# VHH binders against Mitochondrial Rho GTPase 3 (MIRO3): the designs that were tried, part 27

Target 1, 175 residues: Mitochondrial Rho GTPase 3 (MIRO3), of Arabidopsis thaliana (Mouse-ear cress) (q9ma88r425to599)
Amino acid sequence: RKVVQCFVFGPKNAGKSALLNQFIGRSYDDDSNNNNGSTDEHYAVNMVKEPGVISDTDKTLVLKEVRIKDDGFMLSKEALAACDVAIFIYDSSDEYSWNRAVDMLAEVATIAKDSGYVFPCLMVAAKTDLDPFPVAIQESTRVTQDIGIDAPIPISSKLGDVSNLFRKILTAAEN
Below, E stands for the ipSAE of ESMFold2; O stands for the ipSAE of OpenDDE; V2 stands for 0.75 times the mean of E and O plus 0.25 times the DockQ between their complexes.

## First folded at step 23 (VHH; framework vhh_rezetamig_d1)

Design j1 (from u3 with I102M; at its last fold request DockQ between E and O 0.70; V2 from the best seeds 0.75)
Fold by OpenDDE, fold request of step 24:
Structure j1 (fold): chain B 175 residues (1-175), chain A 120 residues (1-120)
Amino acid sequence: as target 1 above (175 residues)
Amino acid sequence: QLQLQESGPGLVKPSETLSLTCTVSGGSISSGSYYWSWIRQPPGKGLEWIGHIWYSGRTYYNPSLKNRVTISVDTSKNQFSLKLSSVTAADTAVYYCARERMFDEYFDSRGQGTLVTVSS
């Protein structure tokens, strides 16, 4: 598949918007300034280039922040069918953010399963420029082990350290 | 229509445990995309989030209250409860139970609230 759709989940202030902006080449600083009026772009599309491989098979990655409809989060079967990969982003410095992200992952997985859809799920530890909450490593390891997913992928939008995330997303979609 | 109703004693003595129950009607607590939350508003102060519980039993509490708060859920009764131990006058407030949407953190339903006064 030339196009991979990645659904982005996460609590408030987890860095979802920052991630999307970075994906399309907007600087972190630009995002901070635009918080006052910018149309909440809930999706970002870009090509992910493999380092060193001039591949005619550049894959297009679509990051889509899932908006909850007013009637509640009922991921329509149709919506889930479009999901190739789901990422759950959380603020690595905030235990509350972590907990919410874990719950979201569990809920989305349940909904997907019930709908007959299976897609890979990745956790993304954002804001790694901040001090992690004290039990972050232990909790993340435990949860990921229990759920059977890979350890959270660390990123920092502030530092511009998102280099491996998009590739990992694509890789996950291929597996 | 979803309705939430708080119930419990309106008066609690200092050092005792405040206990409230929220009865949910018109919807199931077992709906997975919601948190069931407790919030309170002390007189003359703003709203304070106490904590929430997921239908699975997973809880998260306000760090300021974590050591004193226990939230539980009874899916069979479609209820969830709050216990706040070692209360003081500072815990005097109108207490609300509410439903929070998991994915956008919107409180879409709330009870009418119940005043709990801590007094000797």
Scores: ipSAE 0.852, ipTM 0.945, lowest interface PAE 0.5, mean pLDDT 90
Fold by ESMFold2, look of step 23:
Structure j1 (fold): chain B 175 residues (1-175), chain A 120 residues (1-120)
Amino acid sequence: as target 1 above (175 residues)
Amino acid sequence: QLQLQESGPGLVKPSETLSLTCTVSGGSISSGSYYWSWIRQPPGKGLEWIGHIWYSGRTYYNPSLKNRVTISVDTSKNQFSLKLSSVTAADTAVYYCARERMFDEYFDSRGQGTLVTVSS
């Protein structure tokens, strides 16, 4: 029934494109998408089924990576109007990646608040199959608790099982 | 147009602290989607990122330098600064301040640079 628009943020090499590539697998049945342009390179569309439920109630999820243009800054309050959920992916083995993702979340949340938009924000710890940077688990747990969001959702883009992330995205969008 | 200008002493003695200020004009340092960064180029070597600061005061530094680096911001003066402690001759370089876009990690403005020489 509903199409959920999820905006994907995160620093370079955190795993954004790998996540989108893993998610691409089905046609979206809305015939309005006749797209041969560069904007198509930043979307992944699929249906998400709830495990353990025999269901006809598939939900459509769109993951959009924020596009880089000539000036490279495209995050405006108008751009966020379509956002139902924002996720912030960081490389769990890289402290720089974590530090920058925290700042990105804070900035997006500020722009959303100033614009009157309300949507949940989720942190995603990518590359959990690698060694985490020192204190990564303690730091991420503390920071997410302090700002009142869920602990980071772990994924391994190398392993390809991201179903828990998609369920959490849809749950956040519904609540 | 946004302009960045480095200022500070061009000569620093070994073991002392290198101190530079970047003055920002034509734009606000309090713009939330930018970092304010220091980079340097030692003679005959490539560019090395030192670190950055967000206008909130949050910083991140190059791990190879982090125990010697302090970057700070003064939003009321539209300035940010670099302190690099315990310098040696290896810290001789041209130092640049720069603005970095948060979401695509692109440096869209940079000062002309200032040479800092570490010598007795």
Scores: ipSAE 0.705, ipTM 0.886, lowest interface PAE 0.9, mean pLDDT 80
ESMFold2 (binder alone), look of step 23: mean pLDDT 90; pTM 0.911
OpenDDE, look of step 23: ipSAE 0.845; ipTM 0.945
ESMFold2, fold request of step 24: ipSAE 0.693, 0.635, 0.683; ipTM 0.874, 0.857, 0.876
ESMFold2 (binder alone), fold request of step 24: mean pLDDT 90, 90, 90; pTM 0.915, 0.911, 0.914
OpenDDE, fold request of step 24: ipSAE 0.849, 0.847; ipTM 0.944, 0.944

Design j2 (from k6 with E106Y; at its last look DockQ between E and O 0.64; V2 from the best seeds 0.71)
Fold by OpenDDE, look of step 23:
Structure j2 (fold): chain B 175 residues (1-175), chain A 120 residues (1-120)
Amino acid sequence: as target 1 above (175 residues)
Amino acid sequence: QLQLQESGPGLVKPSETLSLTCTVSGGSISSGSYYWSWIRQPPGKGLEWIGHIWYSGRTYYNPSLKNRVTISVDTSKNQFSLKLSSVTAADTAVYYCARERMFEEYFDSRGQGTLVTVSS
């Protein structure tokens, strides 16, 4: 499969838009990163290069931020069917962001399961350039272990440290 | 139609525990797409978020109140409750229970509110 569709979930200010912008080569400080209050669909498409691999084998990754429409949030069966992998991004410096992201993961997983869909889920710890909340590491490890997913993937959009995430997303989709 | 109704004593003495219950009708607390929240408004002040509970029992509290707040849920009764310990006059407020949409991150329903006065 040449195209992988990744659904991006997370609370407000978790860095979803920043991640998408970085994926398509936009600067972190780009004014276009301001998606505050927007309910519009936001997605990013780019090729992910694999080190040491011929370019024709590169895969296309679609990051689709799940936005809430004015009529409410509905994860339709059809929408979930298109999901190859879901990531749940949170602000690693904000305990509330973490808690909300965990709940979102659980809810999405439940909805998917009830709809007959199974896809890998990844936690993404964003804004690692900031001080983590005190129980961040311990809590994140514990929770991810309990729910049977990998430890959160740390990223910093500000520092430009996001390359490893995209490869991990593709790897997850292949498993 | 979803309705939320606060209930509990309107008067609490200093150092005691404020206890309120929110009864939900016209909808189920067991829905995973919502947080069940408590908020309050002291006289002459703005709204303050206290905390919320998910149907699973997971809670998160305002850090400023974390040590004094306990929120619980009873899915069998379709209720959730607030306990605020060691109250002072500063805790005098109209208390509201509300439903927050998890993904949309706004309150789509709220009770009429109940005044709780902390006084000797």
Scores: ipSAE 0.836, ipTM 0.942, lowest interface PAE 0.5, mean pLDDT 89
Fold by ESMFold2, look of step 23:
Structure j2 (fold): chain B 175 residues (1-175), chain A 120 residues (1-120)
Amino acid sequence: as target 1 above (175 residues)
Amino acid sequence: QLQLQESGPGLVKPSETLSLTCTVSGGSISSGSYYWSWIRQPPGKGLEWIGHIWYSGRTYYNPSLKNRVTISVDTSKNQFSLKLSSVTAADTAVYYCARERMFEEYFDSRGQGTLVTVSS
C-alpha cells in the first residue's frame, strides 16, 4: 500500500475546496454513507483505483491544500518534504487565475530545486464548463512548452472527469 | 521591519503620464513569494487595484487600466515604479504601493500613500 501526498496549489476561488469535496464524495460503494473518506479545510483522503496494475490494487491519495500562516512565514523546504506531486489549479474562465497559478508553480519549483526535492508538477484547468478566458489556449501552450510540462488537465462538474484527474496524479507520482 | 514609501509628483496635468516610485527598506524586493503592487483610492471611494509585478519581471494589470499602465522593478535600488499614461481627472487618487503574499493572497505591508491630483 502506498500513500501518495499531492499538494494542491492555486489562487482563491479556482476550485481547490470543490476538488477536495468531490474527492471525498467518491466511494467504493457509492452510498451517501461513505466510511472510507475524510476531509477537513486543508486535506482530503480517499482510495483511488490504479490503472494498469492489478485491478484490485488501490492507492491511498491525500490531497493537501497548502496554506502559509499569517505570521508571514514563506513556503519552506520543510513544507515540501512530504510532496509526491504538486498540482496547480486555475479557473479556466479567468486570466488572473491563470497568471497567478503559473507564478505559484514557478515559485514552488524554485523552492523545490533549491531544497533538492524532485516531484512532478501538473496544471489543472478547472471550470471548463464555463467559457475560457481570451487567448487561453495560446497562453497555456506557450507557458507549458516554455517550462517543459504537459498541457493543463481539464476538469468540469462531471464526476468522471475528476476521477481521471486523480488517476493522472497517481500515474505522475509513479514516474 | 519592512517599509514601503511612495514618492513622485503630487500634481499632473491631463493627458500627461503619472510616474511614481516605491522604495522598499527593511527587506528585499527579490523575494519570490511576494508581488509588488500599486493600488489607489479615489476621493470618497474604495480601493482599486492597479496591478502588480513579480521580481522576475512578470506583471498583471487591472483590465480596466491595462493599456495605460506600466509597472517596473529595479532590484539594484530595491524599488518598483508605476507609470499611468494619458491621465484624466478620474485618475485623481491617493496612490499606495504594497507587498502582497502570493499564496495567502493578501497585502501584508502598505505605504503611507501619496495624493496625486490631475488638474490643469
Scores: ipSAE 0.628, ipTM 0.853, lowest interface PAE 1.3, mean pLDDT 81
ESMFold2 (binder alone), look of step 23: mean pLDDT 88; pTM 0.899

Design j3 (from k6 with E104D; at its last read DockQ between E and O 0.82; V2 from the best seeds 0.78)
Fold by ESMFold2, look of step 23:
Structure j3 (fold): chain B 175 residues (1-175), chain A 120 residues (1-120)
Amino acid sequence: as target 1 above (175 residues)
Amino acid sequence: QLQLQESGPGLVKPSETLSLTCTVSGGSISSGSYYWSWIRQPPGKGLEWIGHIWYSGRTYYNPSLKNRVTISVDTSKNQFSLKLSSVTAADTAVYYCARERMFDEEFDSRGQGTLVTVSS
C-alpha cells in the first residue's frame, strides 16, 4: 500500500479546512513543542476507495494543510521534502483568491525546483456552485495552459465531487 | 532588522496623481515569499488595503480603487512605489507600506506611515 503526502495550499477562505473536514478519517495537529500556541501542521488521513470496486486496493492519502507559526516562519525547502503532490485551492468566485493561488503555485514550484524536489502541482477550483468571478474560466484555462499544468479541478458542496479530486491526486502522485 | 520608510509629497491637488515610494532596508525586496503592499487609513476610518506587488512584477489591486492604482518595484534600489490617480478629498489618509507573507497572509512589517492630504 502506498501513503501519498498531499500538501494543501491556498489563500484564506478558499476551502482548505472544509476539504480536510470532508475527508473522512482523522485530522491531526502535529504539535512538536507547544511553543506559544503555534501549530506546525494540520492533517487529514483516510483511505481512498476506487470507484465501482469493493476491494482491498484503496490507498492511504494524507492531506496536509501548511500552517505558519506565530513567529512568521516562511515556507522552506525542508518543509517540501515529504511532498508527493501539491494542490492549490482557490475560491472560483473570487478573483483575489485565484490570483494568490497562482502566485503560491509559482513560488512553491520555484522552491521545489531549486531544491531538487519533483512533484506534480494541481489547481483546484473550489465553490463552483457559486457564480465564478468574471472571465474565470477563460483566465484559468489560459494561465494553466501557459504554465503547463492541467486545467483546474472543480469541487463544490455537491456529494461525490470531492471523491473525484482525491482520486486525481492519487493518479498524479503515481506519475 | 527590516525597516520600511514611506517618502513622497504630503500634499496633492485634486484630480492629480498621488505618488509614494517605500524604501526597504535590512532585507531584500527580491525575496520570493513576500508581497510588498500599500495600505491606508483615512481619518476616522479603518485600514484599507490598496494592493500589492510580488518581486516578479505581478500585482493585484483593491477593486474598489478600480484602475486608479499602479504599484511598481525597483529591485536595484530595493524600493517599491504607489501611484494613485485622479485623487479626491476621500483619498486623504495616512499611507503605509508593508511586507506581507504570501502563505499566511499576515503583515509582518509596516512603515511609520505618511500623511497625504488632498487639498481642494
Scores: ipSAE 0.714, ipTM 0.884, lowest interface PAE 0.8, mean pLDDT 80
Fold by OpenDDE, last read:
Structure j3 (fold): chain B 175 residues (1-175), chain A 120 residues (1-120)
Amino acid sequence: as target 1 above (175 residues)
Amino acid sequence: QLQLQESGPGLVKPSETLSLTCTVSGGSISSGSYYWSWIRQPPGKGLEWIGHIWYSGRTYYNPSLKNRVTISVDTSKNQFSLKLSSVTAADTAVYYCARERMFDEEFDSRGQGTLVTVSS
């Protein structure tokens, strides 16, 4: 598949918008200035290129932030069918953020399973430029092992360290 | 229509444990996409989040209250409860139970609130 759809989940202030902006080449500083603006765009589309390789087979990655409508969260069967990969982003410095992201993963997985869909799930540890919450590494490793997913992928939008995430998302979609 | 109602004593002595129960009607606590939360508002102050519980029993508490707070759920009764130990006058507040949407963190329903006064 040439187009991969990645659903982005995460609590408030986890860095979802920052990730999307960075994916389309917007600077972190641009996002900070737009905090007053209704982020009308909840999706980002870009090609993920292999370093040093010019290939016509480059895959298009769509990052879609899943927001709940005012009537509550219902992932339609049709919506889930479009999901190739789900990522759950959290602020690595905030235990509350971590806990919410874990719960979201569990809930989404349950909904997907009940709907007859299976897709890979990735945890994303954002804001790694900040000090991690206590026992963050141990907790994250333990929980991801227990639920049978890979260890969280560390990123920092502030530092511009996000390139590895997109590659991993594509790889996950292929497995 | 979903309704939440707080119940419990309105007066608690210092050092004792504050206990409240929230009865949920018109909906099931076993819905997976919601947290069941406790919030309070001290007189003349803003709202303070206490903590929440997921239907699975998973809880998270405000770090400032973590050591004193216990939230539990009884799915058979469609209720969840708050225990706050070692209360002081600072714990005097109107206490609210609320339903929080997991994915956008909005409180879409809450009780009318119950005043709990800590006094000797």
Scores: ipSAE 0.851, ipTM 0.943, lowest interface PAE 0.5, mean pLDDT 90
ESMFold2 (binder alone), look of step 23: mean pLDDT 90; pTM 0.914
OpenDDE, look of step 23: ipSAE 0.841; ipTM 0.942
ESMFold2, fold request of step 24: ipSAE 0.703, 0.699, 0.699; ipTM 0.878, 0.882, 0.877
ESMFold2 (binder alone), fold request of step 24: mean pLDDT 90, 90, 90; pTM 0.914, 0.915, 0.917
OpenDDE, fold request of step 24: ipSAE 0.847, 0.842, 0.850; ipTM 0.942, 0.941, 0.942
ESMFold2, last read: ipSAE 0.681, 0.653, 0.675; ipTM 0.873, 0.848, 0.862
ESMFold2 (binder alone), last read: mean pLDDT 90, 90, 90; pTM 0.915, 0.916, 0.915
OpenDDE, last read: ipSAE 0.848, 0.847; ipTM 0.943, 0.942

Design j4 (from k6 with Y34F; at its last look DockQ between E and O 0.65; V2 from the best seeds 0.72)
Fold by ESMFold2, look of step 23:
Structure j4 (fold): chain B 175 residues (1-175), chain A 120 residues (1-120)
Amino acid sequence: as target 1 above (175 residues)
Amino acid sequence: QLQLQESGPGLVKPSETLSLTCTVSGGSISSGSFYWSWIRQPPGKGLEWIGHIWYSGRTYYNPSLKNRVTISVDTSKNQFSLKLSSVTAADTAVYYCARERMFEEEFDSRGQGTLVTVSS
């Protein structure tokens, strides 16, 4: 698959918009006449280059931040049909952020299963440059192990090294 | 269509447990994309979030209150409840139950509120 649709979930202030903004700036030269990528309120699109890979194997990654429907349901069967991989971003310094992200993952997984969709889910620990909430590493390791997903992928608000996250998203989507 | 209604004693003695029930009508408490929340407004103060429950039974409480708070859900009765233990005069407030949208993180419905007074 050459285009990968990644849905981005997570509580407010966890870092969703910051991730989308950083993604726009990653894989192209910018000039005044070039629309290299864009973010509107809902999504960001760019090309991801893997080290040591021939350029014609580059993939288009779309990060889509989830938005609400007015009827009180955020997700519908139709919305999830396009999802290749879901990520759940939480603030690693905030236990409430973590607990809410776990619930969001559980709900998305339930809707996907009930609708017959299969896609990987990844946890993303944001703001790892800050002190984690007490027992954050042990708790997140235990919960992710219990539900059968990989340990949270760390990203830092002060270090702009999110290329590892994008590679892991693409690797997860290959299956 | 959705209606939330608080019920319970309006007067509670110090050191006892405040107990309220919220009855939900016009919608199902078992809808997975919502939290069911308790908030309160003490006299002369702003709104204070107490906590919420997901229909699965998972709860999240305001850290300042969490050692005294229990929120529970009874899906068969379409109700959820609040217990606040060891009350003092500082717990006198108007108590509201509310529905919170999980992904939008916004309350979209609230009950009319019930005054609970803690007094000897």
Scores: ipSAE 0.645, ipTM 0.860, lowest interface PAE 1.1, mean pLDDT 80
Fold by OpenDDE, look of step 23:
Structure j4 (fold): chain B 175 residues (1-175), chain A 120 residues (1-120)
Amino acid sequence: as target 1 above (175 residues)
Amino acid sequence: QLQLQESGPGLVKPSETLSLTCTVSGGSISSGSFYWSWIRQPPGKGLEWIGHIWYSGRTYYNPSLKNRVTISVDTSKNQFSLKLSSVTAADTAVYYCARERMFEEEFDSRGQGTLVTVSS
């Protein structure tokens, strides 16, 4: 498969839009303009290249921010069927953001399971340029271990430290 | 139709524990797509978020109230409760229970509210 569909979940201000923008080469500062509360689905499409390898096997990654329609979180069964990998992004400096992201992961996993779908889930610790909340490392590691997923992937859109995330997303989708 | 109703004493003495229960009807607390929240509005002030509970029992509280707040859920009764310890006059408010959509981060239903007065 040359196209990977990645669903992006996370609480408000977790950096979802920033991540999408960065993925398509938009500046971090452009994120402030996208908060216009538009109910429109936000997505970003780009190719992920392996460093140093000129290969025609480059995979296309689609990042799709899943916004719940006015009718409630019924991600239609059909919508979930398209998910190859789900990421849950949270503000690493905000414990509330972390807690919500964890709950979202659990809920999405439950819905997927009930619908007969299985896809890998990744936690993404965003805004690592900020001070982490005090129990961030210990709690994140413990929770991810308990639910059987990898430790959160740290990123900073402000610092441009996101290159490893996209590769990890693709790797997860292939497993 | 989803309905939320607050219940509990309207008068609490200083230093005592405020205790309220929210009874939910027309919907299940066991739905994972919602948080069950407590909010309050002191007289002449804006709304203040107290905290929420997920059906699993996971809670998060306003940091300003964290040490005094306990929220619990009883799925068998379709209820969730608030305890606020060591109350003072500053805790006098109309207290609301509400349902929050997890992914949208919006309240889609709220009780009528109940006035709790802290007075000796």
Scores: ipSAE 0.838, ipTM 0.940, lowest interface PAE 0.5, mean pLDDT 89
ESMFold2 (binder alone), look of step 23: mean pLDDT 88; pTM 0.897

Design j5 (from k6 with A98T; at its last fold request DockQ between E and O 0.65; V2 from the best seeds 0.74)
Fold by ESMFold2, fold request of step 24:
Structure j5 (fold): chain B 175 residues (1-175), chain A 120 residues (1-120)
Amino acid sequence: as target 1 above (175 residues)
Amino acid sequence: QLQLQESGPGLVKPSETLSLTCTVSGGSISSGSYYWSWIRQPPGKGLEWIGHIWYSGRTYYNPSLKNRVTISVDTSKNQFSLKLSSVTAADTAVYYCTRERMFEEEFDSRGQGTLVTVSS
């Protein structure tokens, strides 16, 4: 798979825009000759270098923030047809953010199943440099185990490099 | 056209339970991409979010009220309800039921509101 479409969900102020901005910043830190990074209000596109391989095997990762106000993306059967992997970002310091992200994941998974689509879903714990809400570890461990997905992937709002997340997204899309 | 209508007693005695029902017409309460919420506005104050319920029965409540709030859904009647226990005069407010889009995080429908007065 040469182009990976990753849909980005999550409540407002969870860190979706910061992640998209960091994704563009990753492209200028790569040793590739291609400057393919871009950002607009809803999308970020970049080339991601796979470990231990030469640059001509890089994959294009597209992060798309889903918005209904934009005529291009409505949460429907048709919109999800393009999704290779979905991530659900929440603010790890905010219990409301966590609860809403869980509901978003469940709803997207239901729409996908009803439509016959299969793609991996990942939880992303943002703002891990802040104190987590009470019982956050117990809740996230219990819920992710119950729904059969990996534990949330942590990222910090102050990290300049989120390469671990981008690698996990690509790995999930290939499996 | 989706419409929301609050109903219930307009007067509640202190220490009793405030109980309101929101009747949904022109749409289904069982839609998965919406929350069904209660908000209120005390006299001279701003709006306060009380909580919401998702079609699955999952709820989340304002932490300042959580120990007194129950929100429930009755899909057979296309209704959802609010119960607020142990009321005081501070709970006097105009109560609104609303629909919120889950992914866009915006309220796209609100009832006309009903005044509930807590008084002996």
Scores: ipSAE 0.715, ipTM 0.888, lowest interface PAE 0.8, mean pLDDT 81
Fold by OpenDDE, fold request of step 24:
Structure j5 (fold): chain B 175 residues (1-175), chain A 120 residues (1-120)
Amino acid sequence: as target 1 above (175 residues)
Amino acid sequence: QLQLQESGPGLVKPSETLSLTCTVSGGSISSGSYYWSWIRQPPGKGLEWIGHIWYSGRTYYNPSLKNRVTISVDTSKNQFSLKLSSVTAADTAVYYCTRERMFEEEFDSRGQGTLVTVSS
């Protein structure tokens, strides 16, 4: 499969839009000035290149921000069927953001399971340029261990530190 | 149609515990991707978020109230409750129970509210 579809979940201000913009090469500064929280672009498509390898077999990664329409969150079975990997982004400096992201992961996993779908899930700790909330390390370790997933992947869109995440997403989808 | 209704005493003495219950009708607390929340509005002030509970029992509270707040859920009765300990005059407010969509972070339903006055 040349195309991997990644669903992006997370609370408001977790950096979802920033991540999508970075993925397609938009600068962080361009996103900050768009006060219109309604980023019309709910998805980003790009090729993930391995450093130093020129390959015609590069995989296309689609990042799709899951926005729930006004009619309520019904992840349709059809929508979940298209998911190869799901990431849950939270602001690493905000305990409330973390808590919401954990709940979202649990909820999505439950819905997927009930629908007969299984896909890998990754936690993404965004805004690592900020100070982490005091219980971040302990809580993140405990929760990830309990649910059997890897530790959260740290990123900072502001610092441009997101390249490793895309490779990890592809790797997860292949396993 | 989903309906939320607050119930509890309208008067609480200082240092006592405020207790309220929200009764939900027209929908199940144990179904869907929702938070069940408490908010309040002191006289002449804006709305303040108190906390929420998920059907799983997982809670999160406003850090300013965390040590005094307990929210619980009774799925068998389709109710969730608020306890606020060590109340003072500052806790006088109209209290509302609400439903929040988890993913959208929007309140889509709210009770009529109940006034709780803290007075000796």
Scores: ipSAE 0.838, ipTM 0.943, lowest interface PAE 0.5, mean pLDDT 89
ESMFold2, look of step 23: ipSAE 0.683; ipTM 0.873
ESMFold2 (binder alone), look of step 23: mean pLDDT 87; pTM 0.880
OpenDDE, look of step 23: ipSAE 0.827; ipTM 0.937
ESMFold2, fold request of step 24: ipSAE 0.697, 0.644; ipTM 0.882, 0.865
ESMFold2 (binder alone), fold request of step 24: mean pLDDT 87, 87, 87; pTM 0.882, 0.879, 0.882
OpenDDE, fold request of step 24: ipSAE 0.837, 0.836; ipTM 0.941, 0.940

